# Designs tried in a protein design chat: VHH binders against Mitochondrial Rho GTPase 3 (MIRO3). Part 6

Target 1, 175 residues: Mitochondrial Rho GTPase 3 (MIRO3), of Arabidopsis thaliana (Mouse-ear cress) (q9ma88r425to599)
Amino acid sequence: RKVVQCFVFGPKNAGKSALLNQFIGRSYDDDSNNNNGSTDEHYAVNMVKEPGVISDTDKTLVLKEVRIKDDGFMLSKEALAACDVAIFIYDSSDEYSWNRAVDMLAEVATIAKDSGYVFPCLMVAAKTDLDPFPVAIQESTRVTQDIGIDAPIPISSKLGDVSNLFRKILTAAEN

## First folded at step 22 (VHH; from x1 with I102M)

Design k6
Fold by ESMFold2, last read:
Structure k6 (fold): chain B 175 residues (1-175), chain A 120 residues (1-120)
Amino acid sequence: as target 1 above (175 residues)
Amino acid sequence: QLQLQESGPGLVKPSETLSLTCTVSGGSISSGSYYWSWIRQPPGKGLEWIGHIWYSGRTYYNPSLKNRVTISVDTSKNQFSLKLSSVTAADTAVYYCARERMFEEEFDSRGQGTLVTVSS
């Protein structure tokens, strides 16, 4: 099966761990293989059936939260070599979270470009059930248009409504 | 090793502008995975984050101070600076410059701090 490596970035408390937990929790609903090797601290693995795929091919999606190793950054040319798609999660109620996620995306894109890697980047607006920060929708729409990426993909903090996100991740990985 | 050194006047008159510079040595301020931050500790109180700047010039400031704060970077001098306008006695504090890892969100280097007293 084709394995899609999705690197997960974003500031603390934006919802990275909740997303990984939702991915593992959903595997008990839809997963055809219960013996995946996922863990809540580092990565989550599940099989995802793509809508509209005729050839009966399934894809394995791996969500990896990028973490520091001892005494160094994980973001190097070698670290990004495995990335098929990067997502940047931010708390839609927190302007600081948004601003930091934008910077993280720009930095990852720069490292990737300097290394000759090409992979899509997606913004993910978490906690959409909370009040957004002032001008959040206008600013996020403007910034994503300026960068040339899709508008942020919304996810709620309460319900496990993440299947749309996983579909968009897989679609982005295929160009 | 990376070292951060605060410099600037230790005494500032009320209503004037507090101005500090942080000189970075043993590393480049243009490293893209870092923020360059100002933090202060008023006497007998906890640490208060003032704001940060990315080497590109993008800034974010503590909302409680936003109208009075300007942080700037000069990559050619490997320095970043703080200006805090319209100071009062409440702005008396030890001021620190610090480097923060962008993705890990932790400060990994901090200056020794400089006391700035606001007094006539």
Scores: ipSAE 0.676, ipTM 0.873, lowest interface PAE 1.0, mean pLDDT 80
Fold by OpenDDE, look of step 22:
Structure k6 (fold): chain B 175 residues (1-175), chain A 120 residues (1-120)
Amino acid sequence: as target 1 above (175 residues)
Amino acid sequence: QLQLQESGPGLVKPSETLSLTCTVSGGSISSGSYYWSWIRQPPGKGLEWIGHIWYSGRTYYNPSLKNRVTISVDTSKNQFSLKLSSVTAADTAVYYCARERMFEEEFDSRGQGTLVTVSS
């Protein structure tokens, strides 16, 4: 598959918009970090190059921020069928953000399961340029182990440290 | 239509535990897309978020109140409750239960509120 669709979940101020902007080469701007669910659907499309791989094998990655409407997801339940991988991004300096992201993961997983969809889920620890909330590392590792997913992937959009995430997303989608 | 109603004593003595219950009608607490929250407004002050509970029983509390707050849920009764221990006059407020959309972080429904006065 040449196109991978990644659904992006996360609480407000987790850095969803920043991630998408960075993915398409836009500069980081705090003011542009709009995680308001009332806005239109936000997505970013770009090619991800694999080191040492021929250019014709490059994959297109679509990051789609999923927003919730009054009646549920902006996307229909059936639209989840298009999800190849889901990421749950949270502010690594905010325990509340972490807790919400975990709950979101659980909820999305439940909805997907009930709908007969299976896709890998990744946790993304954003804003690593900030001080982590207390026990963040231990808690995040424990929780991810308990739910059977990989440890959170650390990133900082502000510092431009996101390249490894996109590769991991593609790898997850292939497994 | 979803309705939330707070119930409990309107007067609590200092050092005692404030206990309130929110009864939800017109919708199920067992929905995974919502948090069930408690908020309060002291006289002359703005709204303060106390905490929330997910239908699974997972809770998160305001750090400023964390050690005194317990929120519980009873899905069989379609209710969730607040306990605030060691109350002082500073805990005098109108208390609201509310439903929060998990993904949007927005309250879409709230009770009428109940005044709880802490006084000897």
Scores: ipSAE 0.808, ipTM 0.927, lowest interface PAE 0.6, mean pLDDT 88
Fold by OpenDDE, last read:
Structure k6 (fold): chain B 175 residues (1-175), chain A 120 residues (1-120)
Amino acid sequence: as target 1 above (175 residues)
Amino acid sequence: QLQLQESGPGLVKPSETLSLTCTVSGGSISSGSYYWSWIRQPPGKGLEWIGHIWYSGRTYYNPSLKNRVTISVDTSKNQFSLKLSSVTAADTAVYYCARERMFEEEFDSRGQGTLVTVSS
């Protein structure tokens, strides 16, 4: 499979848009200034290259921000069927953001399961350039262990530290 | 149509516990991806978020109120409640229960509100 679809979930200000922009090579600064009403692209497509490996089998990664506009968050069965991997982004400095992201993960997982779909889920700890909320490490470890997922992947769009995330997303989709 | 209605005493003495209940009709608390929230508006001030509860029982409270706030849910009655302990005059406000869409982070329904006055 040459194309991997990654659904991106997360609370407001978790850095979803920043991640998408960074994925397609837009600078963080451009995103911060353009908060003026520009139709935030809800998806980003790019190829993920493995460092040092010239492979004709480069995989295309599609990041799709899932915005649920409809009453009662019904991801359509069809939409979920298209998901190869889901990531849940939260602001690592905000406990509320973390809690919401965890809830979202649980909900998405439940909905998917009920629909007969199973896909890997990853948590992404964004804005690691900021101070983490005090219980972040313990809470994140506990929750991820309880849910049976990997520890959150730390990133900072501001610092451009997202190099491993896309590879991990692809790896998760292959497992 | 979803309806939320606040109920409880409109007068609470200082140091006592404010207790309100939100009755939900036209929809189940256990259905969908929603937070059941309490918010308040003190006189002359803006809206303040108090906290919410998920149908699973998970709660999150405003850090400024965390130590005094308890939100609970009774799915059998399709109600959720607010308790605010050790009230002072600063807790005088119109209190609203509301439903928040989990993913959109928007309130799509709220009650009419109930005034709670803290006075001796």
Scores: ipSAE 0.843, ipTM 0.944, lowest interface PAE 0.5, mean pLDDT 89
Fold by OpenDDE, fold request of step 24:
Structure k6 (fold): chain B 175 residues (1-175), chain A 120 residues (1-120)
Amino acid sequence: as target 1 above (175 residues)
Amino acid sequence: QLQLQESGPGLVKPSETLSLTCTVSGGSISSGSYYWSWIRQPPGKGLEWIGHIWYSGRTYYNPSLKNRVTISVDTSKNQFSLKLSSVTAADTAVYYCARERMFEEEFDSRGQGTLVTVSS
């Protein structure tokens, strides 16, 4: 596929908006990044290029932050059908953020499955410039076993380090 | 119409365990993306989040209360409960059960609250 659509989930202050802005080349210090999810821009589109390679076959990646303002979480079947990959971003320094992100992953996976859709899910550990909290082995094992996900991908928007996240997202979508 | 109602003793002795139950009506605890939460408001103070439970049984507690708090859910009764052990006068408060939208992180429903006084 030429266009890959990635749904972005995560709790407040996990860095969703910062990630989107970084994807389109905006600075971390940009006022739009400091709006903690109050930005009107809920999606970002850009081409992902292979390092050192100039190619006309570069893929377009769409990052879409999922915001639900309705009574409960209801993803339409049509919306889920459009999802090629989902990422769950959390603040790596905040245990509460981690726990919420794990729950969100489980919930989204369940809803998708019940709707007849399956897509790869990735955990994204944001704000790695901060001190991390210890993650319980049992929690990690449970998530990987039940959902079948890889280890969280570390990033730091503040440091401008996305650690090849976008390429990994595309790779996941292709598998 | 979703309704939450707290129930339990209004008086607890120091060092004992505070026990409350929230009865949910007008909706199922096991249907949706919600956290079922306990919060409290001590006299003259702001609201304090205690913890929540997901219908799956997963819980998360306020770190300040983690060692004393247990939240459980009974889907068959459409109830969830709070236990707070080793109470002191500092635990005197109006206790509320509430429903929180998981993805929006907003409370969309709350009980009327019940006063629990810790006293000898």
Scores: ipSAE 0.840, ipTM 0.945, lowest interface PAE 0.5, mean pLDDT 89
Fold by ESMFold2, fold request of step 24:
Structure k6 (fold): chain B 175 residues (1-175), chain A 120 residues (1-120)
Amino acid sequence: as target 1 above (175 residues)
Amino acid sequence: QLQLQESGPGLVKPSETLSLTCTVSGGSISSGSYYWSWIRQPPGKGLEWIGHIWYSGRTYYNPSLKNRVTISVDTSKNQFSLKLSSVTAADTAVYYCARERMFEEEFDSRGQGTLVTVSS
């Protein structure tokens, strides 16, 4: 509850690494390991506080980009056990990026359901400073309504306006 | 051991529909973290991605071909297929079927390919 684990999915070149870099900071995922952690993941960690809360306790938000292992192991039940919220980043100017992110969300949701895990999923529209692909707003609104999640959260690749995203991640994890 | 095998006519007349089937053996087409893809290589040119299908039936096609492409899956036969309509000589190529890992975005298996010639 004090530490929120946010898994970051999305197709290549959608903006996953840029988001992690903007979040600033890092931690190794297993400091007791002599090899100093896993080569399967990229992650960032930072402290986040919601405005208007009178509590003096901040929440720690960890963003994890789960990468394939050297031999290409599939996403597994064990990988999802730690997930508090999943986000799916796509390039809003690229219909292929959108289409693939939708499939990734559906597959992660299926694996989670089959394993008995429940966590919120959020779509993140990256590169909103570029022209969106044709029918982007109509398509993304329809699909998110159909699967019962919020409309995609926009972020820009030129200017880091990611604080709204981090707040929405924390709000979603409050369930 | 996963194997993919292309089959279908090697000669197609202009303006007709090119139709190919990929038979998957040694693995299941219903594995949810994979796409099933068609790729082609025209003579003397590089590889061109045609499109893919997820076992659920969802597809995405190369925008340059999308009005002419249909990819379908039959999970009960462990097969997926390609139809390319209104072909011309530019569609002459070696056609490959392939499996792509959804999250890693890598092809990890490919058929040996089948030449399709568009000619009168």
Scores: ipSAE 0.695, ipTM 0.881, lowest interface PAE 0.8, mean pLDDT 80
Fold by OpenDDE, fold request of step 24:
Structure k6 (fold): chain B 175 residues (1-175), chain A 120 residues (1-120)
Amino acid sequence: as target 1 above (175 residues)
Amino acid sequence: QLQLQESGPGLVKPSETLSLTCTVSGGSISSGSYYWSWIRQPPGKGLEWIGHIWYSGRTYYNPSLKNRVTISVDTSKNQFSLKLSSVTAADTAVYYCARERMFEEEFDSRGQGTLVTVSS
């Protein structure tokens, strides 16, 4: 079985922790409550079943929230090399969250490129149970088109609507 | 050691444009993953975030000030600037430039601040 490493980026309150918890079958918890100043690595591991595929082909997906050390955001080559796919999660109801996530994507992509490593990047529109910010559709479409990535994947951890995300992550990693 | 220093007029007339410049020393604006931010503190009030700029030139402003705020960066001078148009007495404050870590969303450096008074 192949293990896929997915790095999870996003601004505060974007739902990173909620996503990780949901991935491992934990009850929904607002990521705002999980902002434990813990410097500990936050990750979740689970198997993802592919529809119509035999169980022997199931892949292990590791979601790893990248926490930056006090010395600044420096992803080592070794760390980047371990990344098969990166997701950038944002609160779809918050324009500021969107903007920060876009910047993070651009920055991570640049750092990766400069390090001689390229991996697929996905935008994840979280908290779709809330009303989207007014320019969400136009901005998301424009930015994703401009940078050559797929449209943001909508999810709602609160509603348990995350079924397609993990499969899409795996698919992206296979390309 | 990174240092930020605000500069500009301390007095601005109502309806005019407040202009401040932040000079960064001990580090490059184009280096690292940082937002270069402006914040202010009106007398007797808490800190208010004005906006930030990425070295790429990408900006984001406080929605309450968006229509009046312009932040720019000059990488050649290692400076970034704030313009706030149509000022009123409500814009009287100590203004700070600061560096924010992009991923951690924390300010790790800030200038000493400069008082800007809006008065006729």
Scores: ipSAE 0.843, ipTM 0.944, lowest interface PAE 0.5, mean pLDDT 89

Design k6
Fold by OpenDDE, fold request of step 24:
Structure k6 (fold): chain B 175 residues (1-175), chain A 120 residues (1-120)
Amino acid sequence: as target 1 above (175 residues)
Amino acid sequence: QLQLQESGPGLVKPSETLSLTCTVSGGSISSGSYYWSWIRQPPGKGLEWIGHIWYSGRTYYNPSLKNRVTISVDTSKNQFSLKLSSVTAADTAVYYCARERMFEEEFDSRGQGTLVTVSS
């Protein structure tokens, strides 16, 4: 079985942990209660089934939240080498979250390039159950176009609307 | 060791523009994983984030101050600056420049601060 490594980036409160939990079938409500100091698993592994595809072609997707060590965000060359896809998740209701995610994408892309690695990058618009920040649609489209990436993928962990994201991640890794 | 130092006038008249410069030593502003930030603390109040700039020139400002704030960077001088227009007495504060780790969202270095008083 093919394993795809997806690195998850995003600002605080962007919903990274929620996404990981959802990926492994944990309820959103379960995550809200565990806010007590539990060692947030920074990775999630699950199989992604493709509709109409024979089961033997199922791919294993690993979502890994990249935590920056105290010594500064130097994604080790080794770490970047393992990245097949990078996603940048932001709170779609928060312009600041969006801006930080964009910067993170640019920075990660630069670091990767400098390290001799190229992988697809996806923006993920989380918390779509909330009102989007006013310029979200126009700005997100413009910025993604300028950067040469696809429009942000909308998700809501609260609503359980994440079905398309994992498939898109796998598709991106294959292209 | 990274050092940040604020400089500028300590007195500004109402309606004028507050201008401060942060001089960075012991490290380069042209590092990609940091925001160069301005924060302030009015007397008797908590810290307020003003905004930041990335070495690329990309900025983001506190929405409450967005229309009056301009942050710029001069990589050749290893400095970044703050301009706050149309100041009032409410803008009296100790102003700090700081470096923020982009991914961790933590300040890892800050200047000593400079008091700016808005008074006629």
Scores: ipSAE 0.843, ipTM 0.944, lowest interface PAE 0.5, mean pLDDT 89
Fold by ESMFold2, fold request of step 24:
Structure k6 (fold): chain B 175 residues (1-175), chain A 120 residues (1-120)
Amino acid sequence: as target 1 above (175 residues)
Amino acid sequence: QLQLQESGPGLVKPSETLSLTCTVSGGSISSGSYYWSWIRQPPGKGLEWIGHIWYSGRTYYNPSLKNRVTISVDTSKNQFSLKLSSVTAADTAVYYCARERMFEEEFDSRGQGTLVTVSS
């Protein structure tokens, strides 16, 4: 099937919920959307299709935010079993946000490795319309190269310009 | 079950280094989804986050303090520590060590605190 499970990580206030809300109910010039969002499960489902091709090339993209329960829900190997691609969103104007996203990526990668799962990880630089923190571009380029992943994918705080991110998620999942 | 206990001198001279140790019992400091943090509260004021360390040794410090702060971890003793250099009377506070869940971004355990007074 053409279903891609994308797990969404990142610090609070980096833009995770805004991305999921924008994705819920979006239509990328198609007429067959399956919007199946739920507030208590923190996920979004939508259809993404290629330009100029009829709807039989549609892909279903599921974006799922890591859930937090009152008793605490720690990330486990069982939770990662369904992951096809993980993204880590940080606020590009906030060094703390960057630092924590890097740690989250490293921890998810460790849990995945210990569990025998392999999936691509992508960094997402949010709020690029704000001033980046000092040395942000140099630091993020150096760290992503050292880890062996692509440079962070930029998105602005404006709602309409995240299509590049969705496209890159789908491409990563196919490799 | 998890217990955090601060230890170290309660009195530090101005310009010297404040040094505290947090001993963790009932859990492992090497658990990867946690940060180990230092927080302080000056008399009559609010809580101020000092910084944290991850089991890997990676740290992040409050920008207002970062030139004076070193946080270290010793996994063999199940301890982490704080050094704050060049102290003044403004550094007089109750110091707490704490554990924070990385993904939930919540402190779920804190020590009882230890008062450190900076004076001659």
Scores: ipSAE 0.694, ipTM 0.881, lowest interface PAE 0.8, mean pLDDT 80

